VHH binders against o26223. Designs and how they scored, part 68

Target 1, 191 residues: o26223
Amino acid sequence: MKLLWTSQHIKVTVHIDGKVSKMDVLEAIKTRRSIRKYQDREVPEELIDKILDAAMCGPSAVDERPWHFIVVRNREMLEKIPEVHPYGAMVKDAPVAIIVCCDSSLEKIPGFWVQDCSIASQNILLAAHSLGLGAVWTGVYPLEDRVEGIRRLFSIPEHVIPFSVIPLGYPAENPGTRDLFDPDRIHLEKW
Below, E stands for the ipSAE of ESMFold2; O stands for the ipSAE of OpenDDE; V2 stands for 0.75 times the mean of E and O plus 0.25 times the DockQ between their complexes.

## First folded at step 6 (VHH)

Design e110 (framework vhh_lunsekimig_d3)
Fold by ESMFold2-Fast, scan of step 6:
Structure e110 (fold): chain B 191 residues (1-191), chain A 120 residues (1-120)
Amino acid sequence: as target 1 above (191 residues)
Amino acid sequence: EVQLVESGGGVVQPGGSLRLSCAASGFTFSNYDLYWYRQAAGIERELIARITTGGSTNYVDSVKGRFTISRDNSENTMYLQMNSLRAEDTGLYYCAKAPFESWIDYFDYWGQGTLVTVSS
């Protein structure tokens, strides 16, 4: 077996303010920040498709891949999200939001869908960042009021569980990069 | 990262025996059907033997009664016991990881192979 390191070290080309920027995977992970302020610009459908492709490439328990996605662009619908998700106020100002859901009928191993949907959510955040967009994960599951509010608002059937709401758009803020490496959390060979 | 490493090949006289091993890493071994393929010079790679997750075995007709496939899930290793070897059994022997549903496609993951030569 050969390792093709160019396949492991992805360089992504994005358009930011008319500029073409290239970002490797480590840079994308380390520089991604939650973005809650968006420019008044629409996100092209092509970029949403690329983000959702990336979301579906995550590892999944027994490869069950239980995720489904709702793409919300309708202004009226986006404006209603804060009524059922009070800390999602920024969603009303985003040009688009993705709702990550679990279809429980696809679950092969009980309980691991939470990790599956978390992985999909993080991939959405990383892919958005790599494409010059900003996004934020707003939690839905396991808060029952939010789960039921989002279910009602988007006509989600009972066997499907809304997991997260991720608004995204071109960023209108630039928070600084964090330096979070803590060697005291690394234990060699045993606790 | 998936790895399959074959060993146990060598040169043997017709009628002799060899045992091949396939050591696996990078996936949950017990969840996959596993296969031995053979490729002779100038001949397309062919399926020789299959072992399912439940231990059921299947063989191509030319090796039935002579070859025995087995697996040890605790050691993440698959074996092929080859008895009564013939000149036609000469070739590179590959183990292959199967996707949970099916792996008989030639795009399935392969090990590097181990050479078996039956000389007359």
Scores: ipSAE 0.000, ipTM 0.054, lowest interface PAE 25.5, mean pLDDT 81

Design e111 (framework vhh_gefurulimab; at its last look DockQ between E and O 0.52; V2 from the best seeds 0.00; counts 0 for: pae O 10.5 > 2, SAP .677 > .668)
Fold by ESMFold2, look of step 7:
Structure e111 (fold): chain B 191 residues (1-191), chain A 120 residues (1-120)
Amino acid sequence: as target 1 above (191 residues)
Amino acid sequence: EVQLVESGGGLVKPGGSLRLSCAASGFTFSNYDAAWFRQAPGKEREFVSRITTGGSTTYADSVKGRFTISRDNAKNSLYLQMNSLRAEDTAVYYCAKAPFESWIDYFDYWGQGTLVTVSS
């Protein structure tokens, strides 16, 4: 059968009970979208554990693995995040958020923790998508007002740097499929 | 050159309706989330509504149930239907586009604005 890249011909099954059809990794990468609207439905702890396991599977500079994760389910705390992260308004509507942090005392090579935490953050997005959840990466670092606001709100110590806030939940929206391949970005052998 | 041009502003009575349009050019409009913001005199610019490339919508609490955002990708146009208008809706309304899939929530291009005045 000829496969056409439209939402009508590429189906991702999302089960309301949190179980999901297995998804090929390339399919997950191509179909993941930032999701900012969530159902009023709790995300089971088991799924969060799977997502964080995936987050920790990423490579890091000299295997330093500088990441720490704060799992936020408390409604009062989720509702306070937009007060210090003004572009994270959807976080107050999410059943759970994951804050990706760097513990700078774990750095083995200075200055690579941003890449390390970016890898963990992207793995969270992909793992959530593969489990039938929607998520969005909301930037904290390097915006100092957001870094300090999140640090204060969650009592994060000075040597720990909040990197991203990732709200997630069962999606209440379905953005369309996009074709983003741009062959002009590909350089063979040299620039 | 990226351009966003708003139209449809004007003077309306409280309780009235107005429909704003935004014509987009110089980029592939269908690839970007788009939004309406507004700025009342002496106040900071505030979020009104956002629509994703797939048509999913988000509204500020102050306008929810009264305003409806929509888009027509074939016409490169964004719309805001404003019903049950109130004096506090008086503002310059701006069309804005978000960057492509972004981990930072930012609007990189803005229209010139169209004035909406709600008064008796």
Scores: ipSAE 0.076, ipTM 0.480, lowest interface PAE 4.5, mean pLDDT 87
Fold by OpenDDE, look of step 7:
Structure e111 (fold): chain B 191 residues (1-191), chain A 120 residues (1-120)
Amino acid sequence: as target 1 above (191 residues)
Amino acid sequence: EVQLVESGGGLVKPGGSLRLSCAASGFTFSNYDAAWFRQAPGKEREFVSRITTGGSTTYADSVKGRFTISRDNAKNSLYLQMNSLRAEDTAVYYCAKAPFESWIDYFDYWGQGTLVTVSS
């Protein structure tokens, strides 16, 4: 049975016009793109709260929920992030960024915090997208220079590990959709 | 098979210009972030410029205002226009493809590079 995946070109019209169209989960996942250009428009606190709520709804190992979030709106701080994050240039153009961190003291099982924070980060991206915002995951961990740079910049204690920096804002670009499905990556029952 | 082939390198005088090209095969550039890197003799490879699938561009501070990255989807090619070249721009320039969407500083395919020499 050849699953004819009809590539329904879901024209995700990213309505640039701020109309929060309710996306279903699959739509959000499939149409999400990294957004690195933002409008000169502030993001309401209500949206940030919703995003952070979503970030905290993901599973974690043994429900350890080791994540912390730094919400950065200060322009000076946003402008400093690229100094310690070479690929974080877009952060300076964003109205807000969320720094996802792990409090190692909250870990119940060592090492799973990476998955936990990844899930939180992804939920931030999906939530942002569903709310009509654009965001991008800029990796901090496990690059030591970036970890230390962000730590220093935000006075993050040693037991807390910065994981990702996620700038977000109303999108000023539309990357379009991609078909990323690869049947060659699917193995049935065995490799 | 995914391939990237750089061209356009050569000898140029300071203040001169070059345009590098990167021809892609086996994939469509428009679906991936792409970047230029360079490696000078005895130095580590460094980031030069990036273009996203959405057309957003970024540049290293050292090349801002002088270099321009662009993509031609019809030709499935990436370009780097280099103006006001300096001796310190001497390097092998590499074209790189990101896997899907580059949310991390990772590129999965690289060209063989093209040498740019800026010398009086």
Scores: ipSAE 0.007, ipTM 0.258, lowest interface PAE 10.5, mean pLDDT 87
Fold by ESMFold2-Fast, scan of step 6:
Structure e111 (fold): chain B 191 residues (1-191), chain A 120 residues (1-120)
Amino acid sequence: as target 1 above (191 residues)
Amino acid sequence: EVQLVESGGGLVKPGGSLRLSCAASGFTFSNYDAAWFRQAPGKEREFVSRITTGGSTTYADSVKGRFTISRDNAKNSLYLQMNSLRAEDTAVYYCAKAPFESWIDYFDYWGQGTLVTVSS
């Protein structure tokens, strides 16, 4: 079987060096990969702004939008992240990282903030990819030691929960993609 | 069935070298990140090194400059070249497969381990 996939939305982006890329939504979703190796090249603030704008456009439970973001560019602070996140060693080599947080005081329905922050994190990854950047989601919540480590490192209040740490930069690797379609997971009309 | 089988462990004197191998089977090795972990006597399991499908490598600070992780996708194999070995490197070394595109950096399959003893 051959399925024809059409997208009614095509993204055209201009990179910092004036290069134009075209990536439709399905292409972005299917070709995004976790990137852990970055060029020694700064990411412009304008691109971070676009990524965070996209992050805030995701759906949230009862429009609670509980997310807050910490943008970390300071080299000394980036170098401290691996001390509280055992799999975050690549963060010290990234030009920038975004910490996705939940402000629990913004919750309209308790407990749904996890889905809200997951959506924001994935939108950061997709937006970065569409702009020619690479990123990786490194998990923080619900691992108590990582949550408290990140909170202490960035002076995050007790009512705010650090959810994920996402280093990003211009990619210095190009991992291949896989076809993950599994028809056994699709049930028609009933289980 | 997914399997990871380590080999190359043994007894070495301080300052010596060893090369560990991990043979992967039951999955397409080239599609996944892989890592080495170790567990020293009386200690918890600790991260040693990771290699991604994209070619990036990460090392624990305790082994940087002394250990080199590499892979051979044609042979479905992972390697750890260990140089300038110290008594503190004595541990059971484990090969591990990373899950594809995990937002949490846990490993889904592990080998049985190979013992490395650094002793005079």
Scores: ipSAE 0.540, ipTM 0.760, lowest interface PAE 1.6, mean pLDDT 88
ESMFold2 (binder alone), look of step 7: mean pLDDT 87; pTM 0.886

Design e112 (framework vhh_7nfr_2; at its last look DockQ between E and O 0.24; V2 from the best seeds 0.00; counts 0 for: pae O 10.6 > 2, SAP .688 > .668)
Fold by ESMFold2-Fast, scan of step 6:
Structure e112 (fold): chain B 191 residues (1-191), chain A 121 residues (1-121)
Amino acid sequence: as target 1 above (191 residues)
Amino acid sequence: QVQLQESGGGLVQPGGSLRLSCAASGFTFSNYDMSWVRQAPGEGREWVSSISTSGGSTYYADSVKGRFTIARDNVKNTLYLLMDSLKSDDTAVYYCAKAPFESWIDYFDYWGQGTQVTVSS
């Protein structure tokens, strides 16, 4: 272990620098995997707050920021999600789930809310990973049966569109990483 | 370029066992999550099992949990499905495919002609 900070910086600076450099952005992006198996362990509210803060920091079309979030910790409610979202069976075993929603009344440009909510969803996954948690994006929009089921289950008003359900917790699996870099998909200057 | 060749199917009696193999070529197998998908006569495609790149995560359809085991050998570029306690309802063509592990939607595509498994008499 090389701590160059200790030879060049004061002790306070060394300690602060150590915390700042824990996981760089590229490493977080490359090592994040979908996690569907969770430890029987609660996620502190402070970590959920950090994740949602990160979710709201993404770029947004004309800065409309149409996202709203529902945080679900109630076991009975989590157990009902698979009934309206059949491929979200793992959600019932998670200690918490976040439902990413679009409030259409906040839309400034039609249709770009999908990109906005996608960015928010990915930020949730990356932030969770950086904090030692695991998460998975389970698709809701544009599958109308899932949209309607989730809306009914959580009393979501008609002008709000549930976009994704993201269960999260401390991971109980290690899927390993992927190296999917494909230079054939990169075109220089023109197609 | 991507080639997946399934093998190991055949006729087996109820309660019997089979080992399916999928030989992968044309890509770096160890960098991809893999799946088995099946299609029974007159039915749509049914996801059976998935395995992550490291083998450290495995998932099974409720219909096969406790009876089937998915495995991979990244040195041999081969995916396996170990099938035990076979039932007539397991009769299908079995396909090797990339896993929808990072998919947020449950739509599956498959490769090749598959390998026929018939559980009968």
Scores: ipSAE 0.559, ipTM 0.770, lowest interface PAE 1.6, mean pLDDT 86
Fold by ESMFold2, look of step 7:
Structure e112 (fold): chain B 191 residues (1-191), chain A 121 residues (1-121)
Amino acid sequence: as target 1 above (191 residues)
Amino acid sequence: QVQLQESGGGLVQPGGSLRLSCAASGFTFSNYDMSWVRQAPGEGREWVSSISTSGGSTYYADSVKGRFTIARDNVKNTLYLLMDSLKSDDTAVYYCAKAPFESWIDYFDYWGQGTQVTVSS
């Protein structure tokens, strides 16, 4: 039983190459917001590499790691995404987007790839936020018209399933923080 | 309390024009992309048009491209749909719609009461 709880007692300082991280993980989770407006500013390749490294750190069903990522920087291709993914309008305004895909030939147990790719997608959002970027998850799977449209646009083979499109860039908006904790969603021992 | 109130519907002849308005309150209107969605009798809801927060990007269903224009006024918290060259197939209840800001899918969480547009053939 804990007699005292504060965020100060659970903050973890992470040392990377002798540097202390500026954002604690719980802070990153609580302050990350969907960002749909981006500066006209390139995102360095090194940051994309760090984000994809984080994406691949998630657990997966029986360690199947079914994820593949398409990094899209080409302006013409980014501008075509709304033609096949109409609710992904902000993608054309982003300097870069990441398409999270499942390679079904890597599945070890049927049907858990959705959870696997969801974990990778959320890790992309958190890593981007920790690096000073904004991102938003735009849904592709299970909407068949979006899946087929993205597959055709990016020449994705039949056994590979596009799951999400995540535009990202330096943010040009600040939606603020929300307090979403709801104790009524917590059930002790039983419903 | 989020409120969306549509107006401007009515009965028009084919080839006619209407301007729909949607008054928004209970949220920061300028922070949200907004959409128009319609429902013909006995049909499901059909997306019509969307507009970005600033109004700089607009999107249209193929069935309305070149005939409809979406616009917004972030000072008056109002969304518009300018409908020209109306056809009988445009007869529907038109809804103003908002999605939640934090969503991995474009899904509308609030709808207006709708305004009836009837194009007589």
Scores: ipSAE 0.030, ipTM 0.455, lowest interface PAE 5.7, mean pLDDT 86
Fold by OpenDDE, look of step 7:
Structure e112 (fold): chain B 191 residues (1-191), chain A 121 residues (1-121)
Amino acid sequence: as target 1 above (191 residues)
Amino acid sequence: QVQLQESGGGLVQPGGSLRLSCAASGFTFSNYDMSWVRQAPGEGREWVSSISTSGGSTYYADSVKGRFTIARDNVKNTLYLLMDSLKSDDTAVYYCAKAPFESWIDYFDYWGQGTQVTVSS
């Protein structure tokens, strides 16, 4: 019995023909998956620029925009990231990674930087997906060992907090779709 | 209710092999990354291995890399850990762990009761 893995052709719109099909926002949100396998293919700088532009378009507390981004393409550095981030093994296989950081000196209200950087990180993921790339959010903050590891590795100043490492690349896997809707998590007017 | 039930643990000699299983129920198994975590006596929980929803991506701690293999059967709602070349240092309670949605941090929302693995001559 050949278990026909019905490859539900999740139309990973592998934009074969370079035409970045415009993905609507809901589609991007619903179909985005963490991608941890990447093709041996470079990501154009233009795409990274678009992704970073998107990253900076999110809201922030009182418009503090505390985020900084380290774009990492160096193979040696990418290969070192897993040493300080055990769950970041896929980073070594990615052609590029973005490290999202907070400059605490830019904070206007303490503590909201986590939300700000989260929004930036999510926008990176959504933008990447909409552009035909795969990405995954590897958490750094608030795990101290990861924070310090990344800080040390990239010589990040003390007032700057590494928040996430996001490897990106053309997808080499199709994890399929998920049904994440849970009506039990919805409460009407009161708990 | 989410349920995770580990099995397959036991006593083995160094160099031996074991196969752990985790039966999952109460959630859509294929929607979640799954992991194995272990805890040795007197030590904290140590991440061992993770597998993506589709099984397309697997990850291992350095301590088990090349010796352990994580796998899943989404039809059977079962997670597996093949452990080869077992060492005394592998002695621990092994837990099946469910990730919430996507595992972007080493966070798990559900754990099994664990299965004891003892490697001793």
Scores: ipSAE 0.007, ipTM 0.275, lowest interface PAE 10.6, mean pLDDT 87
ESMFold2 (binder alone), look of step 7: mean pLDDT 81; pTM 0.818

Design e113 (framework vhh_7aqx_2; at its last look DockQ between E and O 0.01; V2 from the best seeds 0.00; counts 0 for: pae O 10.4 > 2, placed apart)
Fold by ESMFold2-Fast, scan of step 6:
Structure e113 (fold): chain B 191 residues (1-191), chain A 121 residues (1-121)
Amino acid sequence: as target 1 above (191 residues)
Amino acid sequence: QVQLQESGGGLVQAGGSLRLSCTTSGFTFSNYDFSWFRQAPGEEREFVGAISTSGGSTDYADSVKGRFTISRDNAKNTFYLQMNSLKTEDTAVYYCAKAPFESWIDYFDYWGQGTQVTVSS
């Protein structure tokens, strides 16, 4: 007897230009692009809550789930982020940003928090896309100057490490999609 | 080998126009975003403009908005910078680059020797 694995389409509800559409998980993954231009339009708190729920659903090493999140909507604070993150200029134009942090007191296995926070960051990007929003991951860790700048700006305790800053909003650009499949990177049975 | 090569620079009078080309080889052109940078004598390299994979997103430095237009031709593996209303301060070596729009860290791959643009008064 052979076990045949089959997958059913997983449908997520996406609001695009005020309309509801359904997107398969694979379509969502393949069509997500970094978005750095945003409409002058507020993102409802309910959508942020859904995004953060998705962020916390990722796997983590020894289920340590070390992530904490800062949600920034204050215009003055968003405008200060580029001062400590030189290539985060788009953040000042976003209606909201999420700062992904690691609480080191929750760490159960040394060093794996980086993968945990990377998974949470990608889930934020994918969840935002599935909800009709655009987002971009701007790198903080392991650049010491950015880590300390963000820490000071948001009064982050010394045992908490800011990992990424993710501005998000309704997209004002469409970068298009890419075909990135490279069979030369796939090895069967051996290298 | 991945290669990007600039062409189309030269001497032009203020108020004139030039069209720069970046010809690419060694990769699937349609899969990548592209950008232009410039470096004036004695200054750091400055971002000029970028174009996404679809051409549906473009970005420009404030100093060139409304005067410069970036475009791409996937059939020719080439992207362009149309420069109109040129000013003496546009004098620089212009470089084309792959724009890593999906990079979560701020590094650019660029592969070109540059092309000189000189705008005389």
Scores: ipSAE 0.433, ipTM 0.707, lowest interface PAE 1.8, mean pLDDT 86
Fold by OpenDDE, look of step 7:
Structure e113 (fold): chain B 191 residues (1-191), chain A 121 residues (1-121)
Amino acid sequence: as target 1 above (191 residues)
Amino acid sequence: QVQLQESGGGLVQAGGSLRLSCTTSGFTFSNYDFSWFRQAPGEEREFVGAISTSGGSTDYADSVKGRFTISRDNAKNTFYLQMNSLKTEDTAVYYCAKAPFESWIDYFDYWGQGTQVTVSS
């Protein structure tokens, strides 16, 4: 396949032999950035499946796995999300979004679902990044207006709590990397 | 920390040869495709070539096909651009780039600082 070059963001299609590259886990963690601009390019279902697989691989309290995922590709629905999520403007520009939810009926220990869904959400971000996608965690819970907005918009049952909205797409920006290490946040043996 | 560093640039006469190296660190080298780009003064950065993770497949811009060859040494975390039959129009800053996870993704996530190649008549 012939490689393609575009000038704006130094984009080239590099499809040589179809071999899949890998990203080291530490590399993924350290280089991940929130991406809020996306290319006009569809995300293959295979990638979404991989991302969701990763999302479900995280630990949960007593293995309760309370998470559910709504995969949103419908353009109209994506465009409506910003109406109920003030900081979700970028969702309308994404080809797909994943809504992470908790089914409270699956909770074995109350309250740990927040951690469970956080882990799932972070795994989505890391997996997306490792796959060459950009994503951002837009918080829904615990803001009631956002929770109810998303609930109504997607007809989510009362026992299910929307936790996060994560738009995904091929990145149209490169924020660069940051060194977030802060030794002042590390305490040895005691505070 | 992911790093890419070009070396081997310089002044060469037309018809001559030059070999560029891109030394990498901070990631598993064998897991990624790599590419070379170049940018001439007043011009946009352009694709030169790419090499797959296996090293068994390469692709080149039409302007350099038959003259340039990309190779890689996984043991050294380094890939190369062998430039033969150089032309004045090959004068540019040459950049090496790391591909992301999927080879079909149309961007590179890390770049070197570049090395100057000047081809004189």
Scores: ipSAE 0.006, ipTM 0.232, lowest interface PAE 10.4, mean pLDDT 86
Fold by ESMFold2, look of step 7:
Structure e113 (fold): chain B 191 residues (1-191), chain A 121 residues (1-121)
Amino acid sequence: as target 1 above (191 residues)
Amino acid sequence: QVQLQESGGGLVQAGGSLRLSCTTSGFTFSNYDFSWFRQAPGEEREFVGAISTSGGSTDYADSVKGRFTISRDNAKNTFYLQMNSLKTEDTAVYYCAKAPFESWIDYFDYWGQGTQVTVSS
């Protein structure tokens, strides 16, 4: 097995039988779907580490990197999330969830943390997909009732803002892909 | 004009069956997921079940599992709710709803007008 690295790419090449192959980034973007049904199968810690590494690779406003992540595997805690986040009902059936948070004390320019945490959240979805996992972004911010509910449940301090809850696991569904390219959304030179 | 219209409701004895239809127009039916909801008097609207674009993935509320089946016919732009072994607790107005593609916040952007189902003992 050979591992090849560059500053722009991390590749895994299997020279013996091709069982592990690289997923093209455009393929990952086009084929990722929200997955809300999961196998009864644990997600190894090393995969979570890879996903969080990918989450932290995104750009941020003036490199402020305001994100923090809470990894939730405890069954009792996962089962409580729908009590404060009703549209996160699938989280109780997931083996693990990641809560993406902003530490406002790390903001360098006010108001860009939402973009920063959105980038991290999308990277989590893409990395999970590339590793054979399914995930879904469940919205927390800017819905005040959800923000305070999640903050209370996980003892998150006032200066830290829960942004999203992302349950993940090995998928137990395949919703398929769609061609959503719409040339009417493209404007050359002006509106 | 996006439209969803339920039909097939009525009065039925407990233990009986009904089949609801949701006929759609004004959009490409095969591109979207659909759900059935119901609302009993004095209650909030309750999820009943959902069916994916291809029909390969279905989901049901615990209260109806094993008794209700959702299906779709892409050629007729219609999806269905087959309700068997009906109970008086199933009495409600039933709504069909269209979900948008890939939403990070769950929201149904179009709803039907509803059809009344009444289950008598």
Scores: ipSAE 0.046, ipTM 0.450, lowest interface PAE 5.0, mean pLDDT 85
ESMFold2 (binder alone), look of step 7: mean pLDDT 82; pTM 0.831

